# Designs tried in a protein design chat: VHH binders against Type II nicking enzyme V.NaeI (vsr). Part 6

Target 1, 166 residues: Type II nicking enzyme V.NaeI (vsr), of Lentzea aerocolonigenes (Lechevalieria aerocolonigenes) (Saccharothrix aerocolonigenes) (p50186)
Amino acid sequence: MSDKSSRAAARARAHASGTYPAPLNAGRSRNMQANRRSGTKPEAALRSALFKLGYRYRKDFLLRLGDGVKVKPDIVFTARKVAVFIDGCFWHVCPDHGRQPTTNEWYWSPKLRRNVERDRTVNQSLTNAGWRVLRVWEHEELQDAVAAVVDTLHHLEHGFDTSAED

## First folded at step 1 (VHH)

Design s9 (framework vhh_7sr4_2)
Fold by ESMFold2-Fast, scan of step 1:
Structure s9 (fold): chain B 166 residues (1-166), chain A 123 residues (1-123)
Amino acid sequence: as target 1 above (166 residues)
Amino acid sequence: EVKLVESGGGLVQPGGSLRLSCAASGFTFSDYAMGWYRQTPGKQRDLVADISSGGDTKYGDSVKGRFTISRDNTKNTVYLQMNSLKPEDTAVYYCAAGTDELYEYFGSSYDYWGQGTQVTVSS
């Protein structure tokens, strides 16, 4: 029923899970959407850009993993075992900062926590099955998202030479 | 068990039109990119047109504006509408089902191919 006891349990799980997902490029809020009003969805823009570059992939393909896990990545490269997810961003919490919320309340929302827990579980199951997982925020620049997918396909970590911190 | 069967080829005069069809079976058609490639003797196959599962299209430079690729997922069929045909369009046209491989690096060996259909533009 989503009573307070259930909500408290969800918060405890989020705390145990650690933190929310790291952004593709830390500290920057960038919009992946090329068009202002009547634009294509970020997912469609990324898929179109990859296809125009000559990449072949599957959309909305259901992956059946071990341990009963089923997942439908936004873009799947089955022969290379690369799964790409285009995640909703936290920008609605802080539009100017996207990835840097001004309050901790957003982290404990049931929707955001379920997404974090699902992502962790899915990433673990995919990795255990030999897959590489790439998560891209909807607000990433299209060119950066394309580069991240290409780098992943070539066993190059996106930002390996330039965006790595510490 | 994967099968791609092309039809609609033939002999046509310059300036004419043809519509090629490719009936697919043995795989989940709606999940695959589909394409048309052509080959003349002594050359490798080159891209005529590709269409993704989501409807995004890519055309070879020599056919842009003249040819249109489309698909019908309810019929498991991909089409190539060829207008303003020229003698240099003469070739065997192949239907291909695209895998999720990197085509530019792995080539056509990862694609399913049909038997081909002859298109001759002459006289």
Scores: ipSAE 0.000, ipTM 0.337, lowest interface PAE 10.3, mean pLDDT 70

Design v1 (framework vhh_vobarilizumab_d1)
Fold by ESMFold2-Fast, scan of step 1:
Structure v1 (fold): chain B 166 residues (1-166), chain A 120 residues (1-120)
Amino acid sequence: as target 1 above (166 residues)
Amino acid sequence: EVQLVESGGGLVQPGGSLRLSCAASGFTFSDYAMAWYRQAPGKGRELVAGIYSGGSTSYADSVKGRFTISRDNAKNTLYLQMNSLRPEDTAVYYCAKDLEYSSGWYEDYWGQGTLVTVSS
C-alpha cells in the first residue's frame, strides 16, 4: 500500500531520535498533507509558526533528567517546562519478515521494544521533573499542532488545573 | 473498552502440560500483536511469548521449545500451550495487548491473570 506518503520521512525520524512513532489516528483527513508544503518539514513549520506568534523556545536543547535520562525534544520551553515532540507515523523497521510490514509487527523486536521503553522512561522522567510533555504527530494539521502548543502554554500562564476551556 | 479474560490455569505436576486461553474484546483483535507475560511471587512481570498480527512468534529463552503461542482471529482468542512444565514456571500468567499510544503515553493492556502452580 502506497497511501502512506510520508513513510520514509517518518522512518528516518524514528531512527534519528530513537522514538516510537505514534499510531495513526482513525478519521484523519486525507487532505491533511495538502495543508503542508512538500519541502517543509513538520518540525520546522511548527517552530516557524510559533516564532511568528511571538513564542520563545529552544531547539536542540539537551535535557538532563534523573537516573541518567537525557533527551532532546523538538521544541523546549525552558521557563515554562514544556517539552514538545513531533512523532512520525508508526512504522515497521524489522527486515526479517520477508513480507510487507504491518504497523503492529515491530513492537516485539528487541531494538524497537527498547525504543518504546526509552520513550516511556523519557515521558515519566520529564513528568516527574515537573515538565509538561506534548506529543504532536507529524501528520497533524499545522493549525491543530500550533493550537495544542499554545493551549498548553496558556494553561500554565493562567494557572488552570485542567486543559479544558471555560 | 479493552477486555482480556484469561483461563486455563491450575495445579500441575512437573513435566505436565496446561493450555491457557485469553478471550479478547473491545478492539480489532486481528490488528494487534498479543503476548503472554508472567509474574512469579516476589518478582517483576516478564514477557513469556509474543505473537504478531501476521502470525510470527517470539519466546523468552526460558520457555523456548516448551511453550507455543497461537491465536484464532475468528474467535478473538489467544492461546499458550505449556509443555514440560517446571517448578520455576509457577506464576500468575497475564494476557496482554500490544502497546497503544494514548494521551502522549504508550500503554499496555493486561487481563486479570490466571494462576499456574507447578508442584511436586
Scores: ipSAE 0.000, ipTM 0.151, lowest interface PAE 11.3, mean pLDDT 69

Design v10 (framework vhh_vobarilizumab_d1)
Fold by ESMFold2-Fast, scan of step 1:
Structure v10 (fold): chain B 166 residues (1-166), chain A 123 residues (1-123)
Amino acid sequence: as target 1 above (166 residues)
Amino acid sequence: EVQLVESGGGLVQPGGSLRLSCAASGFTFSNYAMAWYRQAPGKGRELVAGITSGGSTSYADSVKGRFTISRDNAKNTLYLQMNSLRPEDTAVYYCAAQTEYEWTGSGYTYDYWGQGTLVTVSS
């Protein structure tokens, strides 16, 4: 796939810029108290790396979408309408932190599913408003996260991009 | 309605290779982040590899450089290419589909899980 080769090229370019700091979030915690309290540490590392590469973005930028939806993506490129979110996919559902529940019978299942449904609504609203949504995981290597953002900004071409692939 | 079906597990020798597949149905596959988890006997489930809807990948330290996660949106299929297999890779491997969500959320979730496929690495 040319998309994969363009991503590899973007990753190579980001790598050539120098050595990046430690991953956004290295490894999993055995203690559930080591939660994402501020929600900004991995975001700050990604933003710093993008800034050093010469990218300009908005943080803490509130997007007001139709139908009453408001959202603050972690990183916003307003001119290109790209919204970047950093997702911490596995902290609360890792069996290492608590062996039961480990699947669909989670202690927080109704609350987690409501958050998921809300975020689907947010993603749909962003897409309907012409925005492209990029998700990266907080446990992703910093260089890989940077490469994904750079690839999105440099390789999405007018008329050839679909929201389903962003 | 929503279904994830893993396949490709089996018995392999140390140093061997195996490719797992996860066939997805009942949802718009291309819109979801996908992951491979594993659970070894006597252990909890652990993340092996993940891939976002945009194609960004991540790997557990124990498999980085040996495993490759990929997706084929036209076929609604997730893959895990496993090379240089070790006895400690023996586990049931699970496909998981995750909803994309905001960083400010109070938890992390999986919408859907497969039933798993057994991988045994033994001489």
Scores: ipSAE 0.000, ipTM 0.131, lowest interface PAE 14.6, mean pLDDT 67

Design v11 (framework vhh_vobarilizumab_d1)
Fold by ESMFold2-Fast, scan of step 1:
Structure v11 (fold): chain B 166 residues (1-166), chain A 123 residues (1-123)
Amino acid sequence: as target 1 above (166 residues)
Amino acid sequence: EVQLVESGGGLVQPGGSLRLSCAASGFTFSSYGMAWYRQAPGKGRELVAGIYSGGSTSYADSVKGRFTISRDNAKNTLYLQMNSLRPEDTAVYYCAAPSDYEEWFSSGEYDYWGQGTLVTVSS
């Protein structure tokens, strides 16, 4: 068990002191509908579309990597070692829709940079463990997101090491 | 440091309405997503509704169209408007906040919980 209460208190103090960055989404209420654990989000639509096409996957499955990294991708294909993340514009700088707060830019920028670096670390750990990583934006067209997942799976279908997963 | 205090629960007839409130203190309320969970007798906790700092909302399938989550950042207060209540909505309702705003809504990821408020729907 982690000491979550102690860490939570430390985060709350940092937040109260003004060093914890403000959320990016003040002007994006409808665009910020993605919640990775919610049943009514782009994540659910993507999962439903893949299921209807006959694909089997795990949701909320915790991957424990050999380097000590633990991660829960939004969609996991264990046999083919494919991990899918649905990234919200709120937490990540989106080329089409991303923005930073203009009134306290320094306050937000370090956190956005840390999130990008965290993603890179997770991607590296997964890749080193033999996984393929696919990241899709929550605002991508459903058909494009489905096509990206299917394409990724098919590129690994003929690999003998992916067909022998127990 | 962080405190969440729920109120507004009570006994109501099927088809009735209740409005729950959660008074938050000890953190910058406007910067966090917030959620309502419920726990029926003999059952585990389940997510009912969530709201992000920017106002985007999410609902459990069982309550969509009947419940509305909202927030008042000036008052540091979270609300849950419950309409068309059913006997199966009977539960203790909890206000919850994640300790880390990078966390998304999940029954296992909340560090701050209120004491709960009981809602009984009975004829």
Scores: ipSAE 0.000, ipTM 0.112, lowest interface PAE 16.5, mean pLDDT 67

Design v12 (framework vhh_vobarilizumab_d1)
Fold by ESMFold2-Fast, scan of step 1:
Structure v12 (fold): chain B 166 residues (1-166), chain A 121 residues (1-121)
Amino acid sequence: as target 1 above (166 residues)
Amino acid sequence: EVQLVESGGGLVQPGGSLRLSCAASGFTFSDYWMAWYRQAPGKGRELVAGISSGGYTSYADSVKGRFTISRDNAKNTLYLQMNSLRPEDTAVYYCATEGFDEYSGWGEDYWGQGTLVTVSS
């Protein structure tokens, strides 16, 4: 409450170590940053590619889970119970680009902590309800994102995989 | 007492521009991360853009290249410059702060009352 100097010092330390989230390292190409800022819509490209391959999916579909969790994935395959999320680096702590601090610096950002906890809760609720969850970062290559979705759909179709955390 | 007051909303035609402002009081504005959210009728509240205390910015895919978030610490004001507006941008826009507070657990997000943006002919 009254410890504003302590809070200011913690914020200053987090800022001094780099802006959050920062690229994984300082050697990253300027072209990578330009592409991130160019106004690309990864979700539209991914949806278009999947549609052209003949996959049928829903967008803006609200899932109401038995544990009270409500969630609206970016792409939903209702018949196969696959939910796809396209996550941004800024608010969802991307492991490749979100800057992984060694000193629990994310503790100082309540919104980032809530997003991580929300993602964990949503993933667990979906998995408990029999859904497979795939999270794709907005900076993923289109080919890799498409392959991940297709592999997830085909793996479940075979019925051989008994994994509960996939 | 923390207060966030949005202004600058209004009716604009497709392709037009608006600049939203958020006047902050009751806290040390320069120390806080700030964000703009929006909520269209019948939809949930969505993050539009964020800015750190150090000036790093991030944008939702739907607004990248069209919107610019900025801050003026001398005036305790957050801005959102909106260009090339589309009917899909019609929503109530909210200013929010992300405070750091180790002692309050998750901390507290402060919200403004919102300002309405309508994009139609």
Scores: ipSAE 0.000, ipTM 0.091, lowest interface PAE 17.7, mean pLDDT 67

Design v2 (framework vhh_vobarilizumab_d1)
Fold by ESMFold2-Fast, scan of step 1:
Structure v2 (fold): chain B 166 residues (1-166), chain A 121 residues (1-121)
Amino acid sequence: as target 1 above (166 residues)
Amino acid sequence: EVQLVESGGGLVQPGGSLRLSCAASGFTVSSNYMAWYRQAPGKGRELVAGIYSGGDTSYADSVKGRFTISRDNAKNTLYLQMNSLRPEDTAVYYCARESDYGDYEWYFDLWGQGTLVTVSS
């Protein structure tokens, strides 16, 4: 089995968990017509794009959750209870670029495993507190990341406009 | 004046190499996402390679392993090293600064005028 097949399976599992946005267009990587728009840190680029579209959000906002869990999402919509995280490929086991165990590896390193377990704990704590969690990879196209955030906000509105929401 | 000027294109035999340069003026390449695009006869413009302000790079599947994007911050110049060239690499190559954000202001895309690369025998 190829490494690409392993990454595809990991992406499908991550998507099925409800944590990550839907898979990208089938033709994206083959055609390479998508523009890349990050000349700043991914977090700053996404925040700026959302602000320019008229969305209101909090940054650097510490959420205190049940069971002693504290978390500071990259983007927080407090009124709608939506928390957005921008995850690095290597340290958060990105399906496209993150490492899969090789034929000679029986498990991921303890550091990677702890990061995955922390992400799960944070996601569960947020969900238990009534929050919606969206995670996007730092290598995602800016327009796709924006669309994922907007789509998440709109799902909570049951068809209402969320343009001024925070 | 904010400008991008490409150079280094030419005629080369299959299997040969070329190095393209993109000289920037009026802004700093290391502070922006920079990319190389190409447009072959009868086709649309496609992304070839990109470099983020932090130094991370990306490549189209068709050029991965053969092309290398880099920059020289002291010369404020972007490069594309093209190895193992194929006839299908024949295109006009463009240097671009992609739209970006600063202080929540939108910056506009900037394109060079292009440099022709012809791979034939």
Scores: ipSAE 0.000, ipTM 0.086, lowest interface PAE 19.5, mean pLDDT 69

Design v3 (framework vhh_vobarilizumab_d1)
Fold by ESMFold2-Fast, scan of step 1:
Structure v3 (fold): chain B 166 residues (1-166), chain A 122 residues (1-122)
Amino acid sequence: as target 1 above (166 residues)
Amino acid sequence: EVQLVESGGGLVQPGGSLRLSCAASGSTFSDYAMAWYRQAPGKGRELVAGITSGGSTSYADSVKGRFTISRDNAKNTLYLQMNSLRPEDTAVYYCAAGEDYYSTLPSEYDYWGQGTLVTVSS
C-alpha cells in the first residue's frame, strides 16, 4: 500500500535527480505554434462555445493581485471574478487520457515541479482575493468544460439526491 | 474544517451494482469540488471521478459509462453509483474535498475520508 509520505519521498528523490516522465501525448505545452494557432486548440473551441451562449469574457487578461502576484488566465470574467485556466496534459497526469503515475513511477523535473507549485500558489492568491478558479484539461470534452464554466459563473446548487450525468 | 465519512462499501458479485455515500460535516460543503479516489491492493491512489460545486463531472476512462458521481448540497452528501462492477474495481474508495476546480493530484485536496472497502468477487 502506498501512502502520501511515500509518494512525497519518491517525488523529492526524482526532483533531486532531475528525472521526468517522457511525454507520450502530441499536445505538449512546448509546441507553442500548434497551441497558439486559432481554431486548432481547445481554448478556441471553449471560447467560441461560451461566446455563442452569450457570455462576455477577457482572453489572456493580466490580473495584478494585491500581494504582487501577477497571473494571466486563459479566460477571465472580471465582473463575476472567475478565472479559467486550460491546462496542458503534462507527462500523462490527466485522469481521462494520460496515465497517473504510481509511487514507483512518479518522476518530475524541477521545471514540472515548479509549474505545479506555482499553480497552487496562483490558485490560493486568486481565491484569497475573492476570485473563483476553474482549471480544465485541454483534452476535456467540450460539453464538460462549458458546463463547468457556466456552473461556476452561476453558482447553481445541485440539491436533492439527483444523479449526475454519466 | 470538513469531516468526510464514506459508507456503502461491501462485497458484490461481478456485474453487480453498489452505491457509495460520503457524508460531510462542518463548513460549506457546497463550495468544494469533490472527488472519489480508489486504491487497489499493492497500488497507488487513482482518481475515479470528480465533481465541481456547480455539478460538472469528470471520469477516469476505466469507469466511464459504468460509474456516476453526484452530489446533494442540501444533505451535504457525495455519491458514487457503481454499475457493471468488475474484479479490477476492487479497492478502498476515498472521498476527497478541495478547492473548486478540477484536479487529478491527491495533494490538491484538503480533506479526505478514511475510506470504504469495495470487493468484487471473481
Scores: ipSAE 0.000, ipTM 0.138, lowest interface PAE 14.1, mean pLDDT 68

Design v4 (framework vhh_vobarilizumab_d1)
Fold by ESMFold2-Fast, scan of step 1:
Structure v4 (fold): chain B 166 residues (1-166), chain A 122 residues (1-122)
Amino acid sequence: as target 1 above (166 residues)
Amino acid sequence: EVQLVESGGGLVQPGGSLRLSCAASGFTFSSYAMAWYRQAPGKGRELVAGIYSGGYTSYADSVKGRFTISRDNAKNTLYLQMNSLRPEDTAVYYCAAETGYYDLSEYEYDYWGQGTLVTVSS
């Protein structure tokens, strides 16, 4: 019995009918994460705090990478080559809150896995191009998010509760 | 921006074989799930075969054992090897790529090719 074959058939039927099931729980809006409009509140607060501290950055700046990857980070420091992403926990599968929807697995599990794969691909492409990548969760305190960005710009690592292997 | 171009369709007799190709450009092909769909006269589009980025495959029951989907990530090309063709396989065959979260031009849309016609008749 092939579970993947069954899921693929269900997706084909949904595509043919033009109907895709919505997530079973409300969750965060996908548009807040993927095609967010200018002025997203968490992003705006972080940008404002950095600007008041004297940092200069670009918003809505599209990075085109040589392997066909296109990405628009939430905050870009072009001179220092730092790209900052503000990730929503539901759609980016954060360790604390993000999980695959069990009852809608035929549609949403592949989408969520691909989002994780896309994040890895984007991170690798940026790193290969000489960029530093910082990802902060939308649920982080503003002060902590600011500190992480500042530490990254100053070539300092910002860590939380990392156990030593010694 | 994103382009999918199918080739290899044609007229073939029952029991014959064809190999379809789909040349992809404008995205990181290796990171995407790819699929072949078909649409017969008077029917909706149906999934024929799918292949995930990791190489795992799925097939419609009607083609299992006769068709083989494969990908060449170095060439950005998707293939469908069709053996033991039947009149019921007559359809326009479409290549599809599933979109990812960070596609700024086509969020939540599958990319589709123009289609290639396969006719199985004597």
Scores: ipSAE 0.000, ipTM 0.098, lowest interface PAE 14.7, mean pLDDT 66

Design v5 (framework vhh_vobarilizumab_d1)
Fold by ESMFold2-Fast, scan of step 1:
Structure v5 (fold): chain B 166 residues (1-166), chain A 122 residues (1-122)
Amino acid sequence: as target 1 above (166 residues)
Amino acid sequence: EVQLVESGGGLVQPGGSLRLSCAASGFTFSDYYMAWYRQAPGKGRELVAGISSGGSTSYADSVKGRFTISRDNAKNTLYLQMNSLRPEDTAVYYCAKVTIEYDSSTYEVDYWGQGTLVTVSS
């Protein structure tokens, strides 16, 4: 079947990329977007929560990497070399029971393919320069996103303690 | 409709073993990449292990050498054999149907199971 061939080809194209975190809660959930009723942008909410916990970071900070690669992560921890990206979600389960999984996943838009390729290149460049990369999904619950960032900071091999425990 | 039902979770002492199972229905199981994720209290969901339709496997660094993912396409069942369990492995474990595999650690999931609790404590 052509669908099987297309899926195999898609996996082959994506293989050998850098490590990304999986979506935190892009599963079979009827309330997936409950938190998105807020008018606050996801990156602003995450930054505010981290600041209130005592973490210090940079926003709009341009990282210059080898061979002319430039990137501006949403949140940067320069001392610990952690870069956080808040990625748009291209797939999610419909809150109205979701679509049957037989949907043709091979109909990737060229834009999605380019985003995956760019993310792979950026992630590899950052990792090669000694950075840890964390990608969180835009629709992710704030508490889960905060926990992922804090866990990444605490599990760094040469990180220092910035846990805020009042 | 897709259904994923996990079982095999429980309380175990450090160094112990558990085998998780996921019974799948409502789709052609053998055609899909499948994965196990986990979520500890206060943490986000993280990928534990993945397996392709052809049986190729991948693992998170924290579980390599201790956990083994496998599948039985005749029974529409996904397994996770967990050995040398540590307190840090305490989490709710989720079976996941993967719709897109970007690489060995980056997947898009379209359906999740309800989860099964694994507690590792003395």
Scores: ipSAE 0.000, ipTM 0.077, lowest interface PAE 19.3, mean pLDDT 69

Design v6 (framework vhh_vobarilizumab_d1)
Fold by ESMFold2-Fast, scan of step 1:
Structure v6 (fold): chain B 166 residues (1-166), chain A 124 residues (1-124)
Amino acid sequence: as target 1 above (166 residues)
Amino acid sequence: EVQLVESGGGLVQPGGSLRLSCAASGFTFSSYAMAWYRQAPGKGRELVAGITSGGDTSYADSVKGRFTISRDNAKNTLYLQMNSLRPEDTAVYYCAAGSPEEYLEWLSEGYDYWGQGTLVTVSS
């Protein structure tokens, strides 16, 4: 069942608090994986889908933040201060895939732990500078990733919505 | 200096057609994504159609199948062919140019350059 409003609210809360969103379709990564076979990276597929919906963003744009922090998000909406990152499940903590037991114990490799700490530092720096951060996993279905970006932009707009009350 | 100059607006009856033009100068037109936006009386600006430097197009659902965006890089001109016009299409139409780094954003503040607009009125 699609509950876009509930999903949108959950995402707004998640990146407002600097936490990663849970995978929308755990175990259903076919769309992004199929695109890789065609030579299209997940970020390129997301950018193409956003353009076809009429959205405009910057790619490969270096953001210079306070505290000497520099980041290059996968997709940047400079006017609205929205930074989108497409995270690899393997290198960033994915609740369903990133922390799996290899024996009878759960552990974090030093590299994985450093990536998580770095991402949190980046999120904090961006939020402190007035930016909204959206993180999506590369294994998420393209439709869900698009919906997350669109929802983030719409909630920042606070535009008049005649379907709600009028 | 960068300039975008729209033309082709006017009064037309429902079911009629108009072709809008946007003459661009002062930048490398072929390297920019271009778009048409409109603003109806009492409403905000909305995206109508977009076209990349490579020629890929995108349309708002309300105009899909009726409007066609195109570009002529040799003439530095953007076009919007408007067919089967409806009273709801009445608005000031603006052309906009994106950054060479491929700006794409629904919000009007996402575009680098804007024209002055051309008025389209669909009425009897």
Scores: ipSAE 0.000, ipTM 0.253, lowest interface PAE 11.3, mean pLDDT 70

Design v7 (framework vhh_vobarilizumab_d1)
Fold by ESMFold2-Fast, scan of step 1:
Structure v7 (fold): chain B 166 residues (1-166), chain A 121 residues (1-121)
Amino acid sequence: as target 1 above (166 residues)
Amino acid sequence: EVQLVESGGGLVQPGGSLRLSCAASGFTFSSYAMAWYRQAPGKGRELVAGIYSGGSTSYADSVKGRFTISRDNAKNTLYLQMNSLRPEDTAVYYCAAKRGYSYGLSTYDYWGQGTLVTVSS
């Protein structure tokens, strides 16, 4: 039994009991895109981090929504109704790396615009059905992405800091 | 030129409702996480509600079930629907924007000037 396994188990128990966990890492945040583990893509990096914290999720799980919308989020927590999407720059028009015209975002290519509009429709459909949706650009900081997921899973009312907290 | 302009504040009776708006310009609104903070006299700023770029929301315990944060990316506008208002909700309400899922008050890129909400007789 290793220290690593013991620490992961203790963190999982804290989450299960509803206790807010200690910060994942107070040091330098890792960018999801900059994860250097061989064969690890951003989606796998986020999944691995959540699994290490003791969370269990579904991948490739198809959600059928009452309004006829079907969607397969990258990470799904069915009991808490949390859906996580890992978005690539090319098709989802990230502000820094999108290759579309700089004149106006509304004049991007039809396919790219349809992807953005579909994401909005999916977000609204999921929200209307009681789901919480997180969309994480693949170039986002891994720790920030994990924090957003953890905040949502615990239904924390303090997703941003407050003056009441140190 | 980046701006966040709040509106919709005012005087309301306990139990009443107000809808705050935050009009954003000068940045790619849809890519930013947005939040409402408030500051009552003699207190620090506290989170009221937050909304990530993907539409997920966070609420302070004191407002959960009474307030609803929403966004309209086509109009570059953030909203806060406030129902069942209480005297304790009296504060200046601020709109704030950040790109990505960074945690912390200091990580916000942009802040509005605030709009006053008074809940009193």
Scores: ipSAE 0.031, ipTM 0.241, lowest interface PAE 4.1, mean pLDDT 72

Design v8 (framework vhh_vobarilizumab_d1)
Fold by ESMFold2-Fast, scan of step 1:
Structure v8 (fold): chain B 166 residues (1-166), chain A 121 residues (1-121)
Amino acid sequence: as target 1 above (166 residues)
Amino acid sequence: EVQLVESGGGLVQPGGSLRLSCAASGFTFDDYAMAWYRQAPGKGRELVAGIYSGGSTSYADSVKGRFTISRDNAKNTLYLQMNSLRPEDTAVYYCATDYEGSGSYYDLDYWGQGTLVTVSS
């Protein structure tokens, strides 16, 4: 079954990542090894599509919230107060593909719980500060992700401090 | 660029203690879970201990009660206090990180170069 296959793939990535890491050269990060191919990451694809449509956003922008929460969303629209996150299904417990790892469960189950709690805390803190939060799954169709961002920008829930385009 | 630099390994007698350190740079340390792994000669890597950004910890059964993982977010440093060391603890010890924050699906396994711990008479 495709769902089981997707979960198996996510679990295999977690196992490879946590249990059987690739050797490193001179302390270089595994992240460099993971990025060796010319493929486009979902985050980069979404940012590129939005930029080509004429939207202006910030990346690597640290939001410091009043309750001590610090976060760097994948895409930030500062004037409209919209924060966009692109969530991986394994680490953020996607309804379609989220699965508890069978190996190393004593470590991975608390990690998954912590990520869900972190997401909740970040969502609450951002909303309390007047921000609109949009979460998009990594495995979503690019066009649907773009449409969700555009719709959020044009149909903000709160009227105060919204852009002139709303 | 992300860097993890382990230190504190060495030769110690059975029953002795060592404290390992991992200096982290190039990322927002506070947002990441951190872990210690080890690899004995001729064996695969095994998870020893993990710590979340919030301070919650997990340990392998072989080290519970003997090892303590801790972090100093102000210094971007991860520690492993190893007490009551046994010959079977002999291994290269590696510092590793994993991203806990929301955002892009990252294959963000950062590994250090390792520090050798030898427990022998």
Scores: ipSAE 0.000, ipTM 0.130, lowest interface PAE 11.7, mean pLDDT 68

